# VH-VL binders against NAD kinase (nadK): the designs that were tried, part 99

Target 1, 268 residues: NAD kinase (nadK), of Syntrophomonas wolfei subsp. wolfei (q0aze0)
Amino acid sequence: MKIILVNNRFKENTEKKAQEIAGQLSALNVEVIIDNGLDEPYAGTVDFIMVLGGDGTMLRAARRYGQRAIPVLGVNMGTVGFLSNIEINELAEYLPLILREEYSLEARMMLEVAVFQQQSLLTRVFCLNELLLRSNSPRMLSFALEISGQKLEPYRGDGLIVSTTTGSTAYSLSAGGPIADPQLDAFIVTPVASHIINKRPLVVSPEREISLHLLEEREAIIGIDGQIKMDFGAENRVLIKRAPHPLLMVNLKAKPFFTSIDRSLQRQ

## First folded at step 4 (VH-VL)

Design y1 (framework fv_bermekimab)
Fold by ESMFold2-Fast, scan of step 4:
Structure y1 (fold): chain C 268 residues (1-268), chain A 122 residues (1-122), chain B 107 residues (1-107)
Amino acid sequence: as target 1 above (268 residues)
Amino acid sequence: QVQLVESGGGVVQPGRSLRLSCTASGFTFSNYGVHWVRQAPGKGLEWVAAIWYEGSNKYYAESVKGRFTISRDNSKNILFLQMDSLRLEDTAVYYCARDSFLEYTPYGMDVWGQGTLVTFSS
Amino acid sequence: DIQMTQSPSSVSASVGDRVTITCRASQSISSWLAWYQQKPGKAPKLLIYKASSLESGVPSRFSGSGSGSDFTLTISSLQPEDFATYYCQQYNSYPWTFGGGTKVEHK
């Protein structure tokens, strides 16, 4: 069995902890590859991915490995997040179940984002939470939104978010989007500070193709999962589709999504 | 709109305490490490403290270690800096800043607040 | 602590000039260096990350180079809006440290 341990080298003591876990796994006849985020993704075949960290580390793992249809387990090392399933101090208890493949998988949809310039593909990326289009200057954007060939009335404001259901509790939530059951497959389209009265978040089929382009030359950026940024101008357009494969998240114990989010909202 | 807004600065007397706050909006605060950076009037930038996204890893500049405490409340999207035993040398504009990643490679501090001034009368 | 030595402390330049600012780390920091621009009374703005990667929205006249302990920020053709103070900052290890700054002034 071959496992990738994904960690963040810039968190104190995580590299040492990753090495300790790798040693423990090797003693159990498991081959371990450590991915600390600095090198290119491991290109070989693996059986399982263990993410050591919080939601941010899980988002990176999803972008790097999510399209390979390999089980991914989030192991939290501190603050309880939405994407981890077990705590680091529980790993020893659950390790035999992992090695015997005694767990269930939850499929989480991902976005495929393609950015074009004058009909030329500039880049293609995958993400778990969302794509954000936003102004990079004090001037609001004027932009076109098209859903499966249907052209909507122009948007005016600071931007737009196209989110997965997993991303519904991330930036989309702070922008006024709905909370969605992450087991549902849907795009959530949430305006950011819209100038147009009554522009509402949309929940659309994951079979839809969403396109965005600017109607005026403005300084704008595209953001992916809050971690990748790229310039976006009037010569650019972005195309968003459901990614070919969902992220396969490992469930070793029940996590009550709705009660957890309800408590978080009550505190705000 | 991705933004950070500092508050809590003011005029203080030496030896007293002050707590600064930094409120985040427009992004998933719990996915980012955040920093305090200060700048004395007419001087350069000085890194003060950092707290990683989960809240357990905390780092301090030697000049403030033992006097300042960084903390965060991810449920409220707020970063704090508790400043104890304040000295005249702590006079500065205090900025909070987000540390972002490109493929989890550190990005540098890409989003900054506008700063809050801490100064002394006597 | 990793000491960041930035030079020059100030440079007088005219619009259209090529400006080069250097930053030297007291030990190797690989490529973990960022460059910031700060205008009077404003928060710093990220220009370059990971030594040579241009931040989104930053004009292409800005470029960074270097690895290990020696780094440079270059402005290929100075514009009126570029008169500001520039800082390098290492993020290889805690505590993070800034250079002393370079003020780009009108000639």
Scores: ipSAE 0.000, ipTM 0.403, lowest interface PAE 14.7, mean pLDDT 85

Design y10 (framework fv_bermekimab)
Fold by ESMFold2-Fast, scan of step 4:
Structure y10 (fold): chain C 268 residues (1-268), chain A 123 residues (1-123), chain B 107 residues (1-107)
Amino acid sequence: as target 1 above (268 residues)
Amino acid sequence: QVQLVESGGGVVQPGRSLRLSCTASGFTFSSYAVHWVRQAPGKGLEWVAAISGSGGSTYYAESVKGRFTISRDNSKNILFLQMDSLRLEDTAVYYCAKEGFLEWLSPYYFDYWGQGTLVTFSS
Amino acid sequence: DIQMTQSPSSVSASVGDRVTITCRASQDISNYLAWYQQKPGKAPKLLIYDASNLETGVPSRFSGSGSGSDFTLTISSLQPEDFATYYCQQYDNLPLTFGGGTKVEHK
């Protein structure tokens, strides 16, 4: 068995714990690869991915490994998050179940984002939460939104978010989007500070293709999961569709999504 | 409109304690890491402490580790810095600062700063 | 800790001048560098992030360049409101560290 341990470079305690867990797994004849975010993603085949940290670390793991259709377990290191399933102090109890593959999987849709310059593909990335298009200057954007070949009336404002249902509680929520059950597959399209009064968030089929491009030369950026930024200009176009594979999240114990989000919103 | 307003600074004696507050508005407070950065009179900027959006992770500069405690109350949109065992070297204007567009995964830049609150000493 | 060395510590300039400020990291920080402007008695204001990206609302006369360990902030045509102290900041690793500052003052 080969396991990738994904941890975050930002804290010594997380790195120390990753090394401790790697030692324990090696003693059980499990091959361990550590990904602390500094190097390129591990290119070899693996059987399981264990993410040590908060939601941000899970987002990084999902971008790096989510399309490989490999079980991914979020292990929380002290911050209550939406993407972790167990706490670090519970790992010893659940480790035998992990090694015997006695768990269920929850599929979470991901976005496939392709950014073009004219007709050339610049980059293709996958993400779990959202793509954000936003202005990077005092001037509002004028941009075109097309959904499965249907050209909408032009948008004028600060930008747009295209989110998964998992991402409904991230930036889309801050921009006025709905909270969605993560078990549903849908795109949520949320305007950011639209200057057009009647632009509303849209909930659309995950089988649709969404494209965005600027109608006027402006300084803009594309943001991915709040972690990657790319300059976006009038010569660029972005195409968003459902990624080929969902993120396969390991479920070792029930997580009450609705009570968790209700509690989080009450304490904001 | 993003706004950060610090309070709680004042004149203290060495060895005493002081608690600073920073009230945030205009953004989803729990979604962003927030930091304390200080500046001694006539000197440069020095990072002091950081706290993740949920409050579950905290980070400190070595000079304040064990003496200062950063915390937040997301229900009230308030950031705190509890400063214990204060030293003359802690004399500074203390700013609260919000991380930019990216959420807390690693250290980031600050897109908004408060006006600052002065902590000073008398003999 | 990553040490940030900023130079010069001060520069005397006139309106219309080109001003260049440099910042050097003690190790490779990729593009994880920001520039701030601070006017007397005021909080710092973000000018540039990711070494070269201009923050919204900041005039185009400000520009940033560099990668790895050497970075530059340029003001192409100094205006009266630009007399201030400028700081660089690395965010590649904790602890966060700032340059010593460069004061742009009247000739």
Scores: ipSAE 0.000, ipTM 0.405, lowest interface PAE 14.0, mean pLDDT 85

Design y11 (framework fv_bermekimab)
Fold by ESMFold2-Fast, scan of step 4:
Parts: C-alpha cells; sequence; structure tokens
Structure y11 (fold): chain C 268 residues (1-268), chain A 123 residues (1-123), chain B 107 residues (1-107)
C-alpha cells in the first residue's frame, strides 16, 4: 500500500506528527510520501491520501490530488472544520479499517477555473470551495456575468463568488449565500456587496459554464479557495465549469452535514 | 519568443546510453512542467516523461520507466533526458515540450515544442 | 491508461473542402482534449485546447467540438497550408496519451 500524508509545515508540531505517523505506517509495510506543501504534487500511483490538519490543508490536498480518483481522508489536528472525518487521537483506532479498505466514499464536486487574456489561456486551476472575483482597491467593480451563453445585466459591487455546494459554508456563506447539501452538484453564484439591491444568490446546474469579465479598467483579483490569488484586469476573462472528477472523501465515522453546520452556526 | 532547442541525439548501439538536452528561453522556466514526447519514424506521438517546475516530481511512461531519467537545471534553463539501456524500439525523434499550465498541479496541452532531435541505432 | 482512437487514419482532400476528423477516448475525459497539427519534418503545433478553444494565431476555419468521450476537429475550407497530420491528445490523467493521427493529403 502507498499513502500520501499531506500536512501544513507552518502549523506548530504538524511536521513532527506527520513524521511519527509515517514511521508507524512504515512499520506496517505501508510506503509513505509526505507532502508538506513545498514541492509539486507526488505524481506516482498511490492508494490513499491522508490529510493531517484543518480545512485549509484539505483544500490544498483537493487542489493537488482531487482529480486523481484517490480516496482522501481528513484527520483533524485541533482546527475545527467541515472537511475532516476523524480526530488525530482516533487514528490508531481507525487505521486497521483504512488498511483493509473498510470505508465508504462520498463524492464532492470540484470547480475547474480557466483564466484567459484575450483569446489565450493564462492558467487553469481546480478547487473544492470557490472562485472569488473581488476588487483590489476602494473602487467597486463593474462586471459581466454570463451563464451558458445567457448574458445577465451588469453587476456593480465588490465582487462575485462562484462556489461548489461544499463551498456553500465557506466564503459564500459569509457573503449571504445559501447553505447547500454538499451531496448535490450545483454552482452557487453569490454577489459580494452588490450596489444593485435585488441581485440575489443563484443556484444553477453544474452542467452550465459561467463566464466573468470586467466592463471597465479596475484593479481586481481572482481568489481560489482563499489560497491562490491572481491579478484580473479588463483584458482577462474567466470560465468556470464542473471539474471532470469529484473529490472522493473517506467516511470512517458518521458526521452528518446538517448537525455540523447547525453546531457551527450556534457558535457564532 | 518562447523557444525550446533540443540537442544530443545521434546514432547509438543497443544497450548503450545517450543524454538529450533542451535549452529553453522566453518564459519563466522554473514555473512550468516540461515534457519529453517522442515519435518513431512514420508513427504517432508518444509521451515519454515529465518533470515539475521545481524538479521535485518526475513522471514516466511505463515503456521507459527504470531506464530513462528526466532532470532539469533551472539556473541554466536546461531540461535533460538520460537514456540508459537503449533498445531498438526507442528509435524516434525526441521533442521537448512546454506544459501550458503555470505553477499548477494540473496537466495541460503543450503550447510550445522544440524542433526535435533524432535518436537512431546502428547494427 | 486512457486510449485515444482517431479516425480516419488518412483523408484525401482538395483545397476548399470541408474536412472532419474524429477522436474517441476509452473513458470520460470531460473536455480535456487538445488538437495538434504536424507538418512534415516539423514539430507539432497546438491548434485547439479544452476541446473547442482556438489557440492564439490559429485560423478560424479550424473548430473543435465534443465532450466526454467523442470529439471532432473540423476544417471548414481547406487551405494549401493545411495538408498535414493531425493528432488529438487527452490531458485528463497521466500518462498523457495521443490519438494515432490523421493524415490530410492531396487527392
Amino acid sequence: as target 1 above (268 residues)
Amino acid sequence: QVQLVESGGGVVQPGRSLRLSCTASGFTFSSYAVHWVRQAPGKGLEWVAAISGSGGSTYYAESVKGRFTISRDNSKNILFLQMDSLRLEDTAVYYCAKDWYFDSSGYRPFDYWGQGTLVTFSS
Amino acid sequence: DIQMTQSPSSVSASVGDRVTITCRASQDISNYLAWYQQKPGKAPKLLIYDASNLETGVPSRFSGSGSGSDFTLTISSLQPEDFATYYCQQYDNLPLTFGGGTKVEHK
């Protein structure tokens, strides 16, 4: 068996814990690759991905490995979040089930984001939560939103979020978007501080293609899962569609989505 | 202005080694994965190997795994392919190709190719 | 490995003709498909990416369509410089794989 351990080396003690777990797995004849975020993703064949950390670490793992149809398990190391399934102090208890492949998988849709400059593709990225278009200055943006060729009236405001259903509880929620069942595939399109009072979040089919571009010269950025930032100007266009493969999340322990979100909302 | 220039091809005997080089210019070399793609005379294209922008990850087609080694020198903008235990079926024009994608884990089409360098065998 | 089956292997055409080339993937690759043109003695040149997007500088007579497993490259009005071999390539997953090629040659 070969496992990738994904950790965040910048979080206190996570590197040491990853090395300890790698040693324990090696003693069980499991080959371990450690991904601490510094190098390119491991490209060889692997059987399982174990993410040690909070939601941020899982978002990086999803971006790196989500398109490879490999089971991904979130192991929480103290940071509360929605994307982990078990706690680190439970790992020893569940490890035999992992090694015997005695778990279920939940598919989570991902976004494919393609950024163009005029007719040329500049970059393409995948993400689990959302794309954010936002102003990078005090001036609000004026921008065009097109959904499967249907041109909407211009938006004016601080930006727009295009989210997966998994991302409905992340930045989209903060901007007034709905909470969505992550087992559903859909785009959630949520305005950020729109000047037009009647612009509401939209829930649209994942078969649709979403296009965004600026209608005037402004300083703007495209943000991906809150972790990648790209400059976006009037010569740029972004296309968003469903990624070809979902992230396969491991379920070892029942963690119903609705009880988790309810508990999170009570904390606020 | 993006250019890729291969060198190092030639006539070899089976079982020997050869090292190919590809000199890159016109783009931030360390930010892109680069690939080797080969084409046997009169046949189609076959992907051979890739290396990440940092050089930390390498990928190989099954047919060359264990015999070929891809590497890069980002300070000199040079890509290498070390070919060991060469076989007659390795006869091909070898192209250096730039991945379309900037600093990403996704694999994309090849937006720029070198002119190719021929690897062939004597009796 | 994802296998790419390209057809026909060759087509005879005249200047001004409409040429259609097809490519089939052994599994769903969404729209992660590129088309390349290769002229004799030259390296391949990227024509189309994401199944239907023209690369910068590629003439509008070239178009791509399809998604999932079935893809088509169309040349609406063949020009003298278009006599070449065309290849499809999937980039959904490693290893990267190409179709066998379609040679567009003079009738």
Scores: ipSAE 0.000, ipTM 0.409, lowest interface PAE 15.0, mean pLDDT 85

Design y12 (framework fv_bermekimab)
Fold by ESMFold2-Fast, scan of step 4:
Structure y12 (fold): chain C 268 residues (1-268), chain A 123 residues (1-123), chain B 107 residues (1-107)
Amino acid sequence: as target 1 above (268 residues)
Amino acid sequence: QVQLVESGGGVVQPGRSLRLSCTASGFTFSSYAVHWVRQAPGKGLEWVAAISGSGGSTYYAESVKGRFTISRDNSKNILFLQMDSLRLEDTAVYYCAKGTRYFDWLPSGMDVWGQGTLVTFSS
Amino acid sequence: DIQMTQSPSSVSASVGDRVTITCRASQDISNYLAWYQQKPGKAPKLLIYDASNLETGVPSRFSGSGSGSDFTLTISSLQPEDFATYYCQQYDNLPLTFGGGTKVEHK
C-alpha cells in the first residue's frame, strides 16, 4: 500500500506530525510519500491520500490529486473544518479500517478550468470550491458570461464566482450565494458585490459549459480555490466544465453538514 | 532563537565577483522562502532576490538579473548570493531575510533579518 | 513594477505625539503590504503585515490601515525608542518594492 500524506503548509508543527505519522505507517509496511506543497505533485501511482490539516490543505490535495479517482481522507489537526472526517487523535483507532478498505466514499464534483489566450490553451487546472473572477483595481469589470453557448446580457461589477456545491459555503457564501447541499451536483454562479440589481445567483446543471471573457481592457484576476492567482485580460477567455472525476472523500463516520454550517453562521 | 547571520562582504574591484552567505538557525529553514535585500549608504531598502523553500524557484530584481545567482543548501541551513560582474551601484549593506509565510514561496513580507554584510568598492 | 510612494520623507516629533505615515501604491495591491522599522545601524524590523495585522511582540501603539492603493501607519503615542526610519513594502507582485522611507526624528 502506498499513501500520499499531505500536510498543512500554513502550520509549522504539522511537518513534525506528518513525519511521525509517516514513521508509524512505514512500520506497518505502508510506503509513504509526503507532499508539503513545495514540489510538483507526486507522479507515481498511490492507493490512498491522507490530508493532515484544515480545509485549505484539502483544497490543495484535491487540486493536485482529485482527478486520480483515489480515496482522500481529511484528518483534522485541531481546527474546525467542513472537509475533514476524523480528528488526528482518532487516527490510530480508524487506521485498521483504512488499511482494510472498510469505509464508504462520498463523491464531490470538481471544476475543470481552462484558460486561453486567443485560441491557445495557457493552462488547465482543477478545483474543489470555485473560480473567482474579480477586478484588481477600484474599477468595475465589464464581462461576458455564456452558458452552453447562450450569451447572457453583459455583467458589470466587481466580478463573478463559479462554484461547486462544496464551494457554496466558501467565497460564494460571502458574495450572497445560496448554501447548497454538497450531495447535489450543480454549478452556482454568484455575482460579486454587484451594482446590477437584476443579476441573481444562478444554479445550473453541472453538464453545462461556462465561458467568461472581458468586454474591455481592465485589471482583473482569476482566483482558484483562493490558492492560485492569475492575471486575466481582454485577450483571455476561461472555460469552466465539470471535471472528469469527482473527488472521492473517505467517510469513516457521519458528519452533519447542516448542523456544522448552522454553528458556523451563528459564530459569525 | 530564530536568527540569520550574513558573511562574505568586503571590498571588491568593479567587474569582479563575490559570494555572500547567510546561515539560518532556530526555524525549519526549508519551509520558508528567503530573500536578499540591500541598502546603499544613506539610501532606502531595495529587494534583490528570493528563493523558494525547496530551492526550486528563484526570483531577481531587473538590476541584478544575469549577474547575481541565489541558491540555498537546506542540509546546512545556508543561503548564498553569488554576485558576478559587480558594479559601483552594487555598493550596499546586504541583508538576508526570511519570508513570513510557512511553505509559501511568493510573495510575502519578511519577519527575520540578519545583521547585514557590507559590499563596497575601491576605485 | 509597482511603485511605492511614502509621505512625508521626514517628520519631527516629540515623545507623546501621534505620528501618521502614508504609503501609496501605483496600482491595487489589495492588503499585501508590510511596514518595517529601522534604527540607525540596525536591520529592519517587521511591525505590520497584511496591511493591519500587528506582528507578535510589537507594541499596540502601532497600527496599520488601508487597502487597495492607500495605506497608513500610525503611532498613537510616540516613545523614545520609536525614533527611526519606517518603510512600507508591497508583496502583491514581483519585484518586491519598498517605499522611500520616512524618518521620524526629534524636534
Scores: ipSAE 0.000, ipTM 0.400, lowest interface PAE 16.1, mean pLDDT 85

Design y13 (from y9 with heavy chain D99S R100K L101W W102E F103L G104L E105P Y106T P107Y T108Y; framework fv_bermekimab)
Fold by ESMFold2-Fast, scan of step 4:
Structure y13 (fold): chain C 268 residues (1-268), chain A 122 residues (1-122), chain B 107 residues (1-107)
Amino acid sequence: as target 1 above (268 residues)
Amino acid sequence: QVQLVESGGGVVQPGRSLRLSCTASGFTFSSYAVHWVRQAPGKGLEWVAAISGSGGSTYYAESVKGRFTISRDNSKNILFLQMDSLRLEDTAVYYCAKSKWELLPTYYFDYWGQGTLVTFSS
Amino acid sequence: DIQMTQSPSSVSASVGDRVTITCRASQDISNYLAWYQQKPGKAPKLLIYDASNLETGVPSRFSGSGSGSDFTLTISSLQPEDFATYYCQQYDNLPLTFGGGTKVEHK
């Protein structure tokens, strides 16, 4: 068996804990690759991915490995979040189930984001939560949204979020988007501080292609999962589509989505 | 204009070493993963090795792991393949190829070099 | 390793013919598939990426289709310059793997 152990070496004690777990797995004849975020993703074949940390570490793991159709388990290390399944102090008790492949998988859709300069592909990335287009100055943006070749009336405001259903509880929620069942596959398109009163969030088929470009030169950025930032100008276009593979999340214990979100909203 | 030019191929004895080079021009070399792909005479294409844009990550086919070393010199725009413990089954034209994508080595190739032949004598 | 199987290994055709080449992956690779053309003594040239997207400068008589595990390259009306060997390549996972090739020959 070969496992990738993903951690964030810039977090307290995570590197030391990753080394301890790697040693324990190696003693059980499991081959371990540690990904601490410094190097490029491990490119060989693996059987399982274990993510040590909070939601931010899981988002990074999803961008690096989510398209490989490999089981990914989130192991929480004290940070409250939605993407982890078990706590670090529970790992020893669940490890036999992991090694015997006695768990269920939940598929979570991902976005494929391609950024162009004219017709030239500038960059292509995957993400689990969302793409955010926003102004990088006090000035409002004017931009065009196209859905599967259908051109909408121009948008004016601070920006736009294109989210997965998993991302419905992240930035999209803060911008007034709906809470979506993560078992549904859909894009949620949520305007950010729109100057046009009747621009509402849209829920569209995951088979749609979404295109964005600026109608006038502004200082703007695109953000991916809150972790990657890129400058975005009038010469740029972004194309968003469903990623080819969903993230396969491991369920070792029940985490009911609706009761979890309900409790979270009560603490607001 | 993107160009990749391989050199260093030749006739070798089994068990010896050879180093291939690929000189790149027309793109920001340090931003792209680059690969070695080989083709035995009259046979198909076989991926051999890849190196990240920074040189921090290297990847190898199982058939060459431990014998071949991929490296790059970003100041000179040169890709290398150090081939140790050469075997008859390593006979091939070796191409360097550029990934279309900056971040991932797991991508298709938009540009290829002309190839350099590695062959054996007894 | 993801195994890529091409069929046929060779096809005899005449100018103006429709040529169809098939590529099968041993597992689901979604649309992470490229097609290359290789002429004798030359390096491969990219024709199609993401299973169906035509590379810039490639004639429209070339088209790709398929997703998951089954893929097809079609040349709608074969021209003299199209006699070559064609390869599919998956880029879903390392190691990168190629099909065995299909040689399009004069009848």
Scores: ipSAE 0.000, ipTM 0.408, lowest interface PAE 15.9, mean pLDDT 86

Design y14 (framework fv_bermekimab)
Fold by ESMFold2-Fast, scan of step 4:
Structure y14 (fold): chain C 268 residues (1-268), chain A 123 residues (1-123), chain B 107 residues (1-107)
Amino acid sequence: as target 1 above (268 residues)
Amino acid sequence: QVQLVESGGGVVQPGRSLRLSCTASGFTFSSYAVHWVRQAPGKGLEWVAAISGSGGSTYYAESVKGRFTISRDNSKNILFLQMDSLRLEDTAVYYCAKDHRIWGSYPYYMDVWGQGTLVTFSS
Amino acid sequence: DIQMTQSPSSVSASVGDRVTITCRASQDISNYLAWYQQKPGKAPKLLIYDASNLETGVPSRFSGSGSGSDFTLTISSLQPEDFATYYCQQYDNLPLTFGGGTKVEHK
């Protein structure tokens, strides 16, 4: 068995824990690869991915490895989050189940984001939560949205979010989008407006293709899962689709999504 | 691990041409805009030119516009600056530098810099 | 062009001192400002972007503040490795322009 341990190199506690866990797994004849996020993703085949940290570390792991159809387990280091399944102090209890492959998998849809300049593909990236288009200046954007070739009336505002259902509780929620069951596959399209524009969030089939481009030269950025930023101008176009593979999340114990969200909203 | 290495500097006569190169390693070269920034001996930094990741957009300081041409070869991870009609005022260490923003079409600021290559004149 | 003016052009300081460097843009640049450190004979190093965001790996003693046309870089407790020249740079409009630099030198 070969396992990737994904951690955050800038959090001393997670790096130390990754080394300790790697030592324990090596003693059990498990080959361990440590990924701290700064190098290229490990290119070889692996059987399992263990993510040590909070939701941010899981988002990075999903972007790096989510398309490889490998089981991914989120191990929380003490922060309440939505993407982890067990706590670090529970790992020893669940390790025998992991090694015997005695767990269930939950599929979470991902976005495929392709950015073009003119007719040339600049890059293609995958993400678990959302793509954000926003102004990078005080000036509002004017932009076009197409859904499966259907051209909507132009948008004018601060930007737009295209989210998975997993991402419905992230930036889309803050912008007025609905809370969605992560078990459902759908795109949530939520406007980010500085003016009262009569544009509502849309919930559309994940089989749709969504494209965005600016109608006027402005300084804008594309954000991916709140972790990657890239500038976006009038010569750019972005195409968003359902990614070819979902993220395969490991379930070792029941985690109640609805009660967790309800508790969070009560503190608003 | 991200590294930029300039080459091609040297002594040149006014009015002549010189081509600088910058070899990149340790990152996806085509995903980032790259810059040329110069610094005259004992003076401050001056932005010279930038090119988008795809090579589709180029940007120049007014002082070099029409004389310098920035280009890139993404298959070889090399950035170029073709300098024509050189003047004494072009004497400087020339740095290549990576833009911080991935997939940027517009230049912003630079997070990784090369060591620089000196361009000077025989007089 | 947007002109960037730094003050002072040089400052004499001792280890442990608080050092403040200012940068003024000739027009409103919102928060589109970066700060760089350059040691003698070396290439510049990015310290701060978007006026106040600390680059990864940069010590917490460095901080940036300001918006519009007035900006400040602060070093809360100067260390021996901080003796260098510091530059601000705007990216609100082309051409990109740098300040003239502030040299932090030993007393």
Scores: ipSAE 0.000, ipTM 0.390, lowest interface PAE 18.6, mean pLDDT 86

Design y15 (framework fv_bermekimab)
Fold by ESMFold2-Fast, scan of step 4:
Structure y15 (fold): chain C 268 residues (1-268), chain A 123 residues (1-123), chain B 107 residues (1-107)
Amino acid sequence: as target 1 above (268 residues)
Amino acid sequence: QVQLVESGGGVVQPGRSLRLSCTASGFTFSSYAVHWVRQAPGKGLEWVAAISGSGGSTYYAESVKGRFTISRDNSKNILFLQMDSLRLEDTAVYYCAKGPYWFGKLSYGMDVWGQGTLVTFSS
Amino acid sequence: DIQMTQSPSSVSASVGDRVTITCRASQDISNYLAWYQQKPGKAPKLLIYDASNLETGVPSRFSGSGSGSDFTLTISSLQPEDFATYYCQQYDNLPLTFGGGTKVEHK
């Protein structure tokens, strides 16, 4: 058995804990690869990925490894979030189930994002939550949205979010998008401060392809999962589609999504 | 060197099946849509099918819909065309071609072509 | 389907001649049109994309013009290597469709 431990080097106690867990796994004849996020992703074959940290660490792990169809377990190190399944102090209890492969998997769709400059591919990335197009100046954006070749009326406003259902509780929620069951596959397209009064969030089949480009010279950015930022100008185009593979999230204990989100929103 | 190489063509009996392959090299295969375009002897070009870079979306000409299946293996840089229920009117040289990606409107035409593989019928 | 009508079907020309080929779409395709050159026994080669943009490595004697539904490919001074069949192709909508081709022949 070979396991990747993903952690955040810049969190004080996570490196020490990762080393402790690696030692325990090695004693059980498990080969361990530690990925702190700074080097290239491990290129070899692995059986399991354990993410030590909060939702941000899981988003990074999903971008690095989510397309390999390998079980990924989120282990919370202190910050409460939506993407972890167990707490670090519960790991010893659940480790025998992990090693015996006695767990269920939940498939979470991902986005494939390709950014072009004219006909040249600049970058191709995957993400779990969303792509954000946003103005980086006081000036409103004018941009075109196409869904599977259908050209919508131009958008005017601060930007647009294209989100997975997993991302429905992230930035899309803040912009007025709906809360979606993360087990449903769909794109959620949420305008950011649209100047056009009747622009509504759209819930779109994950079989659709979505493209965006600017209609005017503006300072804009493309954001990926709130972690990657890229300049975006009128010469750029972005193509968004469902990624080839979903992220396979390990479920070791029941986590009631709707009850959790309801309590979170009601107290705020 | 950016290259596409087709294989799998040959002489087939009507009603039978044949699978064509196209091997890509010299570019990031998974980043581009790829197409099958055919040309009957002495005739013009006819678009047959396309598949998105990820493999998530497939598209077909009406004349082949339900009989042909396009697929790709991005780990091996190979494009496939499974041709079932072959008819005499399917006689052609079959080319694979890179680009445009699924939204053709966002990309220029097909910039890299294979040399073609001939599909013909026996008597 | 978008029909692409190409004319003429053939043209006889001499080296040094100016050759024009036209392509008409059955509906407005903006500028989403490509031109290809095909020599006997060879695969097609992209010449022009987005109606007027010259592909890298293609000689400047080739030019494209037009938008909407009417398009033209021009070869300003025909060279010996230009005797070939030329095709237009729309990529505004599926299915992708080609013109019938124009064969540029020696007189």
Scores: ipSAE 0.000, ipTM 0.387, lowest interface PAE 16.7, mean pLDDT 85

